# Miniprotein binders against b1l550, part 10

Target 1, 279 residues: b1l550
Amino acid sequence: MRLPEELLERARDIHSEAPSHRIKLDRVGSFGLKVPVEFKGFLLLAEADVWVSLPEGRRGVDLSRQVEAIYELSNPPKDPFSLCREAAISLLEKLNYADSSGVSIRFDAPLQDGESLKYYGVEISSIASDEIINKIRVEILGMTACPCTAELIRAYKSSEIAATHTQRSLGILEVSTKAEHPDPDKLASIIERAMSSPLRTYTKRPDEGGLVIRSLSNARLAEDVVREMIHLFLEEFGHLPEDTHILAAVRSMESVHMHDIYAERSFSLDEIRKEISSH

## First folded at step 3 (miniprotein)

Design u27
Fold by ESMFold2-Fast, scan of step 3:
Structure u27 (fold): chain B 279 residues (1-279), chain A 100 residues (1-100)
Amino acid sequence: as target 1 above (279 residues)
Amino acid sequence: SMEEKLEELLRKLEELLRELAELVRKTGDEELKKLVEELIRLVEELVRAIKEGVSPKEIIFLLLEILWTLAEIAKKVNDPEIYRLVMEIIELIWELKRLL
């Protein structure tokens, strides 16, 4: 049942009223919106959050204008980076009372894996105010092999082959910059190259043997993987503005433990260059 | 004409929705069946709103409810054929919006 349209003429504009308490809110918006996006030839269903700041003198946000902003820009489906940036800007234009706006878009990105596909996680955001700040987080699984156990077994006189435990490890790169979003495929590639071995969607027995041997010959601690990720990131993206902030992290799902091992480093490009040059 | 293109697009949408309902019925998933029934109801409401000349804002909200329902269906399906069909319906909804 739909309420009579005549009620709209009598209803108060609640959103424009003064609030019960004069308190500014940082983020008010529509969260968990489903938006189709086009990513490198694939049509994907992404999840989006849109928000604006709310001044202390206004009771509420016009949510229909937030929805209009992302809806108008998502037709036809476009790349999620342009959608993110353009929607954040559009929100400020449509909602004059806001000091800032933001859009986050999350999806699983396909990556070619032989004759099949594998997927990695992507979350991007754009936050608009007097300037625009772009953020991207990429997560992809890889394999690590423990060098400590490998060395111990190699030293043990009864061992003919140096064996060690292997496990799935989640690599994470997060970048916040005033420049355009970095290419997520390049970030995923950096993470995979830093690992002992990438993971595969489908392997035949000879390929599985090769993957294991590769991991064992390239055994790495979580700490090693984080350092390698940072090194590779600087080679690929060292041209970004000096105030670009990066988080590099690895969560190793240890096959010999009931718990995970975690290693991370946060830094700006300016900080890391000074640190490296001091050694 | 624009009228003929709109009628053709609505006909294709109705055909895909019937195919979706048939495939979902065969899964035996009652929650998925309820989501598809809600989807069909929303599309019927959209067609009625278009014919009655309802405001652009109300049409936008109906299209978004339809897209949200399709996304919920996509999240719950394990069948690649059903998933492909959901994505085709989403494309038709965007084509329909372009004509409006």
Scores: ipSAE 0.000, ipTM 0.151, lowest interface PAE 20.9, mean pLDDT 80

Design u3
Fold by ESMFold2-Fast, scan of step 3:
Structure u3 (fold): chain B 279 residues (1-279), chain A 100 residues (1-100)
Amino acid sequence: as target 1 above (279 residues)
Amino acid sequence: SMEEKLLELLWKLLELLEELAELVRKTGDEELKKLVRELIILVLELVFAILEGVSPEEIIRLLEEILKTLEEIAKKVNDPEIRRLVEEIKRLIEELKRLL
């Protein structure tokens, strides 16, 4: 709602007061803002979080200036990567008491799947301080299948194996870099190629059988999928700065169990290259 | 072991079926696609039947239905690569039948 100018100025004064306890806060801001973005020819409604660091001697942040920082740059809608970076810089410039600022933008990205579209999750962030760090997280569902020959032999006389041959798995790639955000479509492609089989938005009856057979023929543990994602990432993005940090992970959604299986690896490009070359 | 050999044949069968399905899909032949879909369903039923330890009679019945479906596919196949895959799959099914 609109308020008289005098009341808005009074609210800003309260934020400038000394806090009850002299404790620095890492992230204070407006979370869950709805912003339109233009992504690869699509107009999408994204969700944004904006924040700044708050010094130990200041009671609060100016939330109205945070909202202004992102909305001024989002009209007309623009590329979410540029919006993220520019808003983080603008936020730090507008709130001069802050040591750092950040912006996260989340949306479902369309991906061509035959004649239809499917969607995968994208979260991008830019964190500004004396430098800018760009983060991107891509999540996409696929299928995995148990590869264990020893397990299959042991369970040859067991009905349990039939229930565990395929399951949905969530593949995750997160990249933190001083370079520009990596292309999320390429990250999604890496995840899908590492899986036993991609998950489809639509399936004609013949294609359904093909997906199951593909998964069984290309059986992989969650651990295998993570290693393959790392291998494929290095082929596509090995040119990024050596201090680029990557998280590769898989969460397998077990249909018979109440729990999920999870595998991950975090690393810098410099670290993983040294590890792989140790033969 | 006999169980090791059985699993080896099953994995190879699934690999060849994937190749067959992909080649047939590219032909655009709806009748061949239908027959390959029926073949896929029967082979999946066979794999699950073997893993669940169902009766030898049921397993043999599935193997016979698979062979019949392969013969129907062979009658409609002109592509040499598809014909090769059908014959290779048929050979694996005959090997599986001998192990059971």
Scores: ipSAE 0.000, ipTM 0.203, lowest interface PAE 15.6, mean pLDDT 78

Design u31
Fold by ESMFold2-Fast, scan of step 3:
Structure u31 (fold): chain B 279 residues (1-279), chain A 100 residues (1-100)
Amino acid sequence: as target 1 above (279 residues)
Amino acid sequence: SMEEKLERLLRLLELLLRILAEFVRKTGDEELKKLVEELIRLVEELVRAIKEGVSPEEIIRLLEEILKTLEEIAKKVNDPRIRLLVELIKILIELLKRLL
């Protein structure tokens, strides 16, 4: 439904008016938009946030124009990385009062797991200003087994096979770069390889036993998992620009505690290479 | 364009219908068969309506009937593509209503 042009001509342009207080805002936009995307042959319904900076002299942002921009670019559904980058650029071009724009897109990514699918979390963003910064966050569940409890039980029963507690752990890799977004499947693979074992959507008893035995044979602290994720990241993505920033983190849902264990490291590629080479 | 969004929806519905036909064949579910036959009829009506250049109101009506049928199928079949199509059709209906 469109309002009559005569009515629109008589209305005040609220957005272009001076605000009550001359304060700039960093992010003003439309959040929680449902947007279809195509990811590795799958059509997914993603959730998108779009925003621009608002200067201190302008009362409001044209929110309807923001929504139109992302919907125009999402038709037909395309890969979320191109959509994210192109929408951020388009917002900055269309809204000339803004000095920066951003787009964030979140979805659950399908990953082949034998004859089934499992899902991992993906959030990507592109922030446009005088440069473009691309961010990606991947979260996937895996399994860890405690090496400290294994050694304690072994010491107590020195003639018997060591046992330990296992728990679900959430691995997190976040990358911020001026290059294109890293492949999220490769980031998910790095996280799973750093864990004691991956989790599966469906296991039969023999396969379940195999995963438990793998976890017990590959016992790792949350701290071990973070260090291994960083090592594997550098092998796969060490070619990215030196100012690329990474967050590697693990949240372990400890089966013997009423609380979780958390370990993280944030770094730039330049920083971590200097640290590793200082042996 | 709106035509490109509708074309993409029709391609996705065609893929889903192929999957549902296989599911009906394997399970022998007569109620699901009737819902799939209804969905086929509605999709054929939608394709005809688009080709004949009917009003946006009629296209919305057909999309709402397709949505209702997909929600009934979703009660019998746990496939995430059905839920995805439901959400896409809701987006398309809202976009079409904004042009009215």
Scores: ipSAE 0.000, ipTM 0.149, lowest interface PAE 19.7, mean pLDDT 79

Design u32
Fold by ESMFold2-Fast, scan of step 3:
Structure u32 (fold): chain B 279 residues (1-279), chain A 100 residues (1-100)
Amino acid sequence: as target 1 above (279 residues)
Amino acid sequence: SMEELLEFLLRILERLLRWLAELVRKTGDEELKKLVEELIRLVEELVRAIKEGVSPEEIIRLLEEILKTLEEIAKKVNDPEIRRLVEKIKLLIEFLKRYL
């Protein structure tokens, strides 16, 4: 229904009014926006959240200006990292009452492996305030095999290749830094190299046998995978600022239990370097 | 693109300049007037540099001069909204310098 222009001119500016209670809100914005992005030659449909802080004296935010900020920057589609950073900064330009702004973008990233194409999860964010903090989280499935059961069976049967249970495991690397977002393909590669073996979209029968044998020959606890992920991360990304924070984690969907096994470590680059140098 | 971030920087700088011009008119602060005139000169140089496709290094130099002028302006201004706008512009410039 179209309203007369004169009525719209007399309408109250609700956003600028004093709220019922003088309470600051940390994040107010538009969540679940669909935005196209260009990622390493692929056009992908991503999901974005945009927000700003709201001061205690203001009732509401200009939601239309938030949506304008990200959509102006997403047409034509560009890489999601530049979009994330540029949109967070643009929000501070457009909404001067905010003390901070943020943008989060989620998508499934394609990863080429031989003739197969598989996908892994990526979530990035940029939060702008007195400084800009970039965060990236990468999740990818791989395979682990239990070394305890493997060793027991190997000793019992005197076989070099032991029978043990294998399971899907989810590897997680999250990085928070004042530098640019790390390359998610490199993070995914670190996770896969730390696992007993990677998973594939499809395999032929001979390839399936080889993958299983490889995982059995490279049996690893969730704890082993987390430590290896940290080691590999330091080799690849040790140049990041010392106050960079990392979360490395593995969730193993144990095939012989009704529950999962979980291992994690959070650290700053400065903290972990001192720890490993002490030994 | 980086081009769009530079356009946003120019628009927010224009807003700041309008607010500062109004403050100068109300207060008659001659020292603030000189700082505002210097900021206008630097912004005009930045616009010219962008139009001429100047190197990233020269754009960074101009952005650093703008930052110095903004810091001097912030020291002289008591208005909380103008101070917040200056801090947001400083943050945007620091980010642009990093990714140019």
Scores: ipSAE 0.000, ipTM 0.192, lowest interface PAE 19.3, mean pLDDT 80

Design u33
Fold by ESMFold2-Fast, scan of step 3:
Structure u33 (fold): chain B 279 residues (1-279), chain A 100 residues (1-100)
Amino acid sequence: as target 1 above (279 residues)
Amino acid sequence: SMEEKLEELLRWLEILLRLLARYVRKTGDEELKKLVEELIRLVEELVRAIKEGVSPEEIIRLLEEILKTLEEIAKKVNDPLIRFLVEIIKELIERLKRLL
């Protein structure tokens, strides 16, 4: 049973009224929506945020139209990149008073790991106005080994593979571009290759020993990992527009400390190329 | 596959058309409006051609007309998406010509 249409016709349209203060709002929307997505053959439950800009002369946003826009496009489930782009455009079409719209979708992406799967974090967004800006953030765990302690142990007892502490480190790559979203699997690969070694969901003792030896033979500071991630990113994605913005970061969960170590660098492609060429 | 790449192109063309419509509304540029209307017509023809399974020669012809229209739009609008689509279309034309 629905409410009579005649009651709706009598009610004031609160959202279209003038506000108490003529102030523009940048983002007004529905946050934390659960939406199904299809990612590389997997059906995943993702979390979505949708928003639009609100002009200074309008009191509120029609939130029901925002939810309608993304749910119409999510049934049947489609890839999250198309969903982001199409939903952002649909929001502007449905809410004609808005200057801009945005959609963000978060999920854990499966990645083949021998006979099992491991997962990495993905957040993508599309922001639509006179142009479309696409953003992707990938986070994946890897292993790092401390070169400082390794050098001290080597000095104490000469060895080509020195003992040192190892820890889990979280690598982060974030890309904002006017081109299409970069492939998250390629971003995850860049992060893992920059680490001392990748992590596994399942290992037996011989494989576990191999990962430890690899990590110890490839000891890296958090600072080294960030620089290597940037280098590998430029090799893989240097073709993106010059105004593409990147954040590369690592958070090392230090096994010998009560605190974490963090290193990051943000840059545009034109900025980093000039910096590298000046040296 | 070729069909997957054509579907991807169509998704990006739809995005571009919506952005161009906003630009036309803001600027009131009548010449740009005519170019956008021509692009809409060509995209609709391409969609029909793909669904009906027409010859590769006809698909190439439509892609070449779309490319020409995008290059004219690029003279009025400096948008990275237009440059991106130009490169995709050129690659698709080359791939389709290899199938002839």
Scores: ipSAE 0.000, ipTM 0.240, lowest interface PAE 17.5, mean pLDDT 83

Design u34
Fold by ESMFold2-Fast, scan of step 3:
Structure u34 (fold): chain B 279 residues (1-279), chain A 100 residues (1-100)
Amino acid sequence: as target 1 above (279 residues)
Amino acid sequence: SMEEKLELLLRFLEYLLRMLAELVRKTGDEELKKLVEELIRLVEELVRAIKEGVSPEEIIRLLEEILKTLEEIAKKVNDPEIRILVEWIKMLIEILKELL
């Protein structure tokens, strides 16, 4: 039977040993941790991943220090942006062999929908090295209506009211920046405004009819939605650093096909400004 | 709203109970098992109270009993994830008691 101090020293030695192969690992850590966060007056249970880089000469990472770092910073619960940034910095300070650290936090964000709430997906990250890079991904469902089918039916029926198929579409905005995380409610708003119509948690028959009519009057291809999202993003967030990277995407769950339609564009602010100004 | 926070509390208590049940199964801790069984009973009473539209005073009483049980669970559990979830639930309960 050994003394507790000898057992602790032995456990430490294992992680600090040379690995079987001298290969650097980019991300080693604890994934799927449950953490409480405070978001715009709501207390939410979020899911977090924490990681650090592991140098080629070290066998393992001290996982217990990773969990302790995020635990200490999440009591009391704080906003997920501060938690993400502070935890990434803390990990790098506590684990001195690492060149970089990262934290990712995922949750469903409440959004006011009349007298009710609806939810959209948020994932935020902070990656720390000699600089800090903040990343946010927002996903929200909306409605699209096919303009091609609408025009074909209008022509055939000689009707001033177009009929077409509608479908649920998932809008995606992802931003990577050296500045603070963009407000996810504003990103969600951009996505919804780019769609034919937003979706609601609950509607009465008259409200449901209005939603469908609005969608039909604002028929958009997935390609149209992506372009509109980029346009609206530039109006709201064009002030971000020029090396800010954005992904705008739409996945349309086509009601008339057994497959989905997908459209996306990745760009930096510098790149897109030059593209737009040259035409 | 208060109703929304109560529903959120119930969802997180259910999640905590699932984590605690796994911990009890893994460790065989009889003291922790008793505390988990008491917490289950209190959560079931809280659900019934909410469904039946009982007085705010009765809901506060049940919340106080839940707080007491959570404090005892926190003393027994050394899992960081469970401990932080317990502290967060305790804070949500204190907020709800002020709103009631």
Scores: ipSAE 0.000, ipTM 0.276, lowest interface PAE 15.9, mean pLDDT 80

Design u35
Fold by ESMFold2-Fast, scan of step 3:
Structure u35 (fold): chain B 279 residues (1-279), chain A 100 residues (1-100)
Amino acid sequence: as target 1 above (279 residues)
Amino acid sequence: SMEEKLEKLLRMLEWLLRFLAELVRLTGDEELKKLVEELIRLVEELVRAIKEGVSPEEIIRLLEEILKTLEEIAKKVNDPIIRYLVEFIKALIEKLKRLL
């Protein structure tokens, strides 16, 4: 149904009215928008959330202006980092009642894996206020092998056979910084190098055997993987501002248990440097 | 459940059509803009019909009208992203029809 203009002229501007309760809201917006992005030569359909803060005296947000902000900047498709930053800034410019704005963009990033592709998860955000804070989260699956079971079998058999169980583990690196977003491929590489071995999309039996042997010779606890990820992160990204915040985590989908094992550490670059130097 | 799948696909369809509408608006193509405005109207009608519990036959009729409008858009688009979105939306509608 197309409404007559006379009804539109007589309609109340509901979102500019006073709310039933004078309570400030931190995030109000359009969630689950589909936006095209260009990532390292690939055209991907990403999912975006856009939001602004809502002051206590205003009933609602102009959602159409949020959609306009991101879509104007997504045509033609551009890299998701620039899109995220520019859209967050544009939201504050278009919605002058807001104190802050944010944009999050999620997609599965392709990574070359021999003659095929594998995928890892990426979530990028930018939060704009009196400053801009950029956040990136990378998740990628790898393999871990249990050193405890290996040691028990060695002791029981009185042999040097390194038999143990292996499982899929999800590695997570999240970085929040006032600098530009870190390269997600480098974050994914850090995670994979910290694991017992990477996973493949496709493997022939000889190659699969090699990955298993590699994981058995490089058996690591989830705790070991988190510490190695932090070490490798500092080597690659230790130049970022000292107030940069990092989350490093591993979720191990234990093949011998009905539950998962989880290990994590959150820190700022300032905090971790002081901790390491105190030893 | 089928109801949960239907709701998820419908929400996805709604947002994709809004995205398509904005992309067409930015091209300045008035003919495409009018077709997408008709799509938005049909989707709003579909949402109301589902909420009001109208017959599956009526819902399928509305989905067929949406498909016809998407075919007209597909004939007129030159932009590869718009073309991609049209085909993706058509696939979602076919999935919705199967769930009914």
Scores: ipSAE 0.000, ipTM 0.114, lowest interface PAE 19.5, mean pLDDT 79

Design u36
Fold by ESMFold2-Fast, scan of step 3:
Structure u36 (fold): chain B 279 residues (1-279), chain A 100 residues (1-100)
Amino acid sequence: as target 1 above (279 residues)
Amino acid sequence: SMEEKLEELLRYLEMLLRYLAEWVRKTGDEELKKLVEELIRLVEELVRAIKEGVSPEEIIRLLEEILKTLEEIAKKVNDPEIRWLVEMIKFLIEVLKRLL
């Protein structure tokens, strides 16, 4: 039940009041908003978080202004990169007590898979202060095959194609940069190429057996996949600013264990170039 | 047998070339078109070499040139079908190199 609007004029402005304790908060905002976005010809329903910093002398944040900032920019739907950056800037303009703002947008991105579509996870953010930092995280499933078990079976059976266990592995690339967000399709491609084989939505063309044989002939440890992802990333995105920070990781859902295997490396472009050139 | 694996390789190469022709038509990628033309030339040379019974060393050389061209093509194409075909062909080439 809605109360009379006349009460709004007589009510205290709670948000502008002094708080019980003079403590700064780093992120205060609206989380889990549903926002339409246009991604490479697809109209998708994304999930967004918006936030601002709150100074020690202010009790609360104007949540309605946060929602207005992102929804005004989402009609008509636009690409999630522009929306993310523009909304973060708009939040600082509309909420002048804030020192920083941020926007995060998450969605499942369609990727062409023969005659069908498959999907991969995308999370994009922009954080605005005296500078703007753009972050993108891409997650896609692939297949890995164990080279250790393959070698043991090959030795035992003297076979050209060794039997080994295969499993689903989740590849992760996260990039934080002052430049524009990298193309997520290119990040997904890097992850898939680093794997033993990609996964398919359906396997009528080519045959499913062929994908398994490919995986077995291209057996890779989680550690191998991370190193290959970094190598491929540097070939594609080595032009980004030197202070660009990358996380490359893989989580292998091991078919012979009750637990997963995980490998990761975080680095800046400057750091990794020096490391590679010194060896 | 070696002959069966060679026939299998040629079938996958023909399938790859059909998919690449479609990809070139859709994208207009001039560099990819040149790589596809080089792949066609190498496949034709391989078929001729097999028919003429040339040395295993020459067949291995042609297979290695095909492999190099496939690696360059793979860098330019982000299509699951094409990438899978490239990996299958690479696998068959390694099998054939062992049989030769």
Scores: ipSAE 0.000, ipTM 0.074, lowest interface PAE 26.2, mean pLDDT 81

Design u37
Fold by ESMFold2-Fast, scan of step 3:
Structure u37 (fold): chain B 279 residues (1-279), chain A 100 residues (1-100)
Amino acid sequence: as target 1 above (279 residues)
Amino acid sequence: SMEEKLEWLLRALEFLLRRLAELVRKTGDEELKKLVEELIRLVEELVRAIKEGVSPEEIIRLLEEILKTLEEIAKKVNDPEIRELVEYIKWLIEMLKRFL
């Protein structure tokens, strides 16, 4: 129909009007957009959020311009890191009233696991203003085994390898930096190496037994896993700028409890190095 | 997750189907109408398969039939979104085959 287009052309530009209250908003945008991305040779469906700051004197944001910004850059599909950064910059260029913009892109990343694939969660962001801050969050499931129960059973049985309960644990690494986004595969690897054992998409029963035995031989508290993740992170990514901020966390879905155990540590590279060197 | 990828595909197909149904209504193209009706049937079957937790092999079979139907529609309709969905489904089939 042509009538709705004519009406829109004659209508007031509500977004450019003064608001009822002169209050600045930090993030206004389009959330939950579906965008294709190319990641390490795979075409993936990603979910994107795009936003800008809104000054106190402007009633609304031009949402259609936001969608145009990311979709123009996503066709043909490109790597999510370039898309994230370029879209954030494009938003500031297209929406000149904004003093900051941001883009978040979330997807499940494939990880080679023998002849099969498994997936881990990735969320990346770029926030643009007079500088660009890049953020990446990687979440991957692994397995942990309780050392407390293991020790009790070992004492009872006088066994070198103790029986204990195992559970799925979610490992989390989040990095915020002025440098480019770290490689998510390396972050996922750090998390899995810190766990009692990794999980697989498919195992035969003998392979499943091996994972359980590995977990039992490498029993770890959630607190142990977080410390190991930090140690491994510093070995791999200690070259990042000193003002880089990291969150390392583990959520253990305890198989013998109705509740989870959670452990975390946030730090800057400068902060953690000073802490380690003071001991 | 793979389930989220399938859910997005279903939503994209639903959106495409609404546009194709409108095109059928405007043009009166009987061949296109039959292809759209077949695509609706396959999409409904895929929705049921996902809800019932059927085997990956059955999901792959349905995706292959949807792909074939979309390729036939693409011969009649010049729509870049159809070409994009064709490529996405081809990729998804290969990903699911790796799971097997």
Scores: ipSAE 0.000, ipTM 0.108, lowest interface PAE 21.9, mean pLDDT 79

Design u4
Fold by ESMFold2-Fast, scan of step 3:
Order: sequence, then C-alpha cells, then structure tokens
Structure u4 (fold): chain B 279 residues (1-279), chain A 100 residues (1-100)
Amino acid sequence: as target 1 above (279 residues)
Amino acid sequence: SMEEKLEELLRKLRELLLELAFLVIKTGDLELFKLVWELILLVAELVRAIKEGVSPEEIIRLLEEILKTLEEIAKKVNDPEIRRLVEEIKRLIEELKRLL
C-alpha cells in the first residue's frame, strides 16, 4: 500500500541527514532486480544490480531513483551492453552527490549447439566516474582429462593410449576495458577451445564416446587450460587498449577429489606482452 | 595350479596399485607421489623378471625393495584408505614371496 505524498513531504529527509559516522561507502544500491533484456535476438529475464558511491557526509541513497532509472531504460527491452552504460550514466546524473555509479546485469546466454541450444553464464557491467569502465565475465563448463594419471597408466600397462579420469571444469574470462564490451560468444569460444573438449546439451551414445575419446586424446591440466585461454585471448582481443585488465581462470571439479582444483592469472595487456616478449 | 594362482595375485596387485596411485594423486604430495611412482616401476620390473625367468635371488631382491618402498609410503600417510591399501599390497607381496 502507497503512502500519501503529503505525508512524505512532512517527514524528515533521512537520506540527506548526516550519518552517525563520517565514513564514505563505495557501493550502495538495489541488488537482484529482475529486468528484461534483448540479447542476440532473444528476450531474456536478467538480474541487475545498480549502485552508487555514498559520500561521508550523507546518510543514505535514493533507492527509488535507482530503480526508476534502470526500469525506464529497460522498456522496451534493449541489449544489456547499452542498458549497463546508459543506466550507469543516468544514475550519476540523477544522484548528483555520488562520484561513481555502476550497473551489473547477469543472465544465461544461449549458444548454438547443433540443432539445440546450450547456455553459458554472462555478467556485463559498466562503472561510471570520470571515465566509463566496461566489464564482462563469461563462465562456461567444459571437460578436462588428467594427463598425469593418463601417463601413469600408460607407462604401467605399456600401452600407447592410457585411460584417465575426466571432470567438468568451469572456465572463466573476465575483461575490464575502456573500450566496448568484448563479444561474450567469442569469449565462450576461447574457453571451450582451451578445454580438452566442450560439453553438449544432448548426445547420442556414439557422440558421447567421441567426446570422451577427444578429451582423453587432448588431456590438459587446469594450468594448461589457463595458459591456452590467455594465448587465444591475445590472438582475438590483443587490439584492446594496453590498460585492459583480464582475469583467466579454471575451476576443475575433480572426479577423484572431494575438493576442486583452481588456477588463475590476472594481467593487463601491457604486462603480459612484456612478459611474453622477454622469452 | 601354482601358475594360475601367481597370475591372479599379479592381476590383483596391479589393480590395487592403480587404486593407490589414484588416491595418492588426490593428496597433491609430490614426495609421496615419487615413492608411489618408484613402487610402480619396481612392480613392473618384478613382473618382467618373473616372465623372463630370472634368478630367484634377483626376484627376492626386487620383492624386498618393494616392501621397503611400501613401508616408506606408510610412514608418510595419515589417510586411512591409503594405509589400508598399502597393508593389502604388502600382504599380496608377502604371498608372492612365499610362492616364489
């Protein structure tokens, strides 16, 4: 039930008051909003977080203005890249006490898988201040096979091809750049190509056997997958500004462990090029 | 027959060694893995020695070296399942030693 506007006019403006402690907060906002987005011809229901910085002299943020900003821009539904950028800018214009704003939009992205679809995770962000930083995180499952166990069994059995354990592995690429967001389908493709094999939405028994054999013939450590993802990223996106920051990571859900194996590398394009050129 | 019993013991030994290798890989302990790898190579040499009909003295030397390696593995392991496998493998090696 709505309260009368006349009552709100007479109430204290709590948000504009001085706080109990003069401490700046980095992110204050509305998290977990449901917003429709248009992504590559699909209408998807995404989750959005919107936030602004809060200065040390102000008690609270106008949450209703945050919600209005993103919903006004989401009707009709638009692509999540434009929505993030436009909403972040709008938040700074509407909330003039803030020195930064941000918008993050998360959804499962459809990817063509033969005659069917499979899905991968996407989070798209824009952070506005004196400049706009665009961030994208892509997560997709693939298959890895252990080369250490393969070699051990091969040597022991004196056979050319050894059996080994396989597992689902989550590949992660996160990019922060002053340029436009990279295409998430291309990031997903990089991750899948770095894996021992991709995963499928459905397989018939002969196709399933083929994927397993492919994985066994292309056994890779989590460390191998991260290095290959970085190599493939540089081939596709090496043209981005030098201060572009990348996180490449793999979380391997080890079938022979009660815990996961994790490997990552964070770098700027400038940093990694200098490292590679020193060899 | 004695030959059938020998083949069955060697088959069971191979199965337990693969299980031990898988569990040790889980620990991430490089020193423990080196000992298990040495154990696997010694058992492979033992199987070859038996098939080639080498001297009983050489076969017994290999069996004793295998037992020493198993004892070193046991000293480095706290996992009850790995300790159980080591003891089971030791029993099979002692049975092989009695047969040979």
Scores: ipSAE 0.000, ipTM 0.091, lowest interface PAE 24.6, mean pLDDT 80

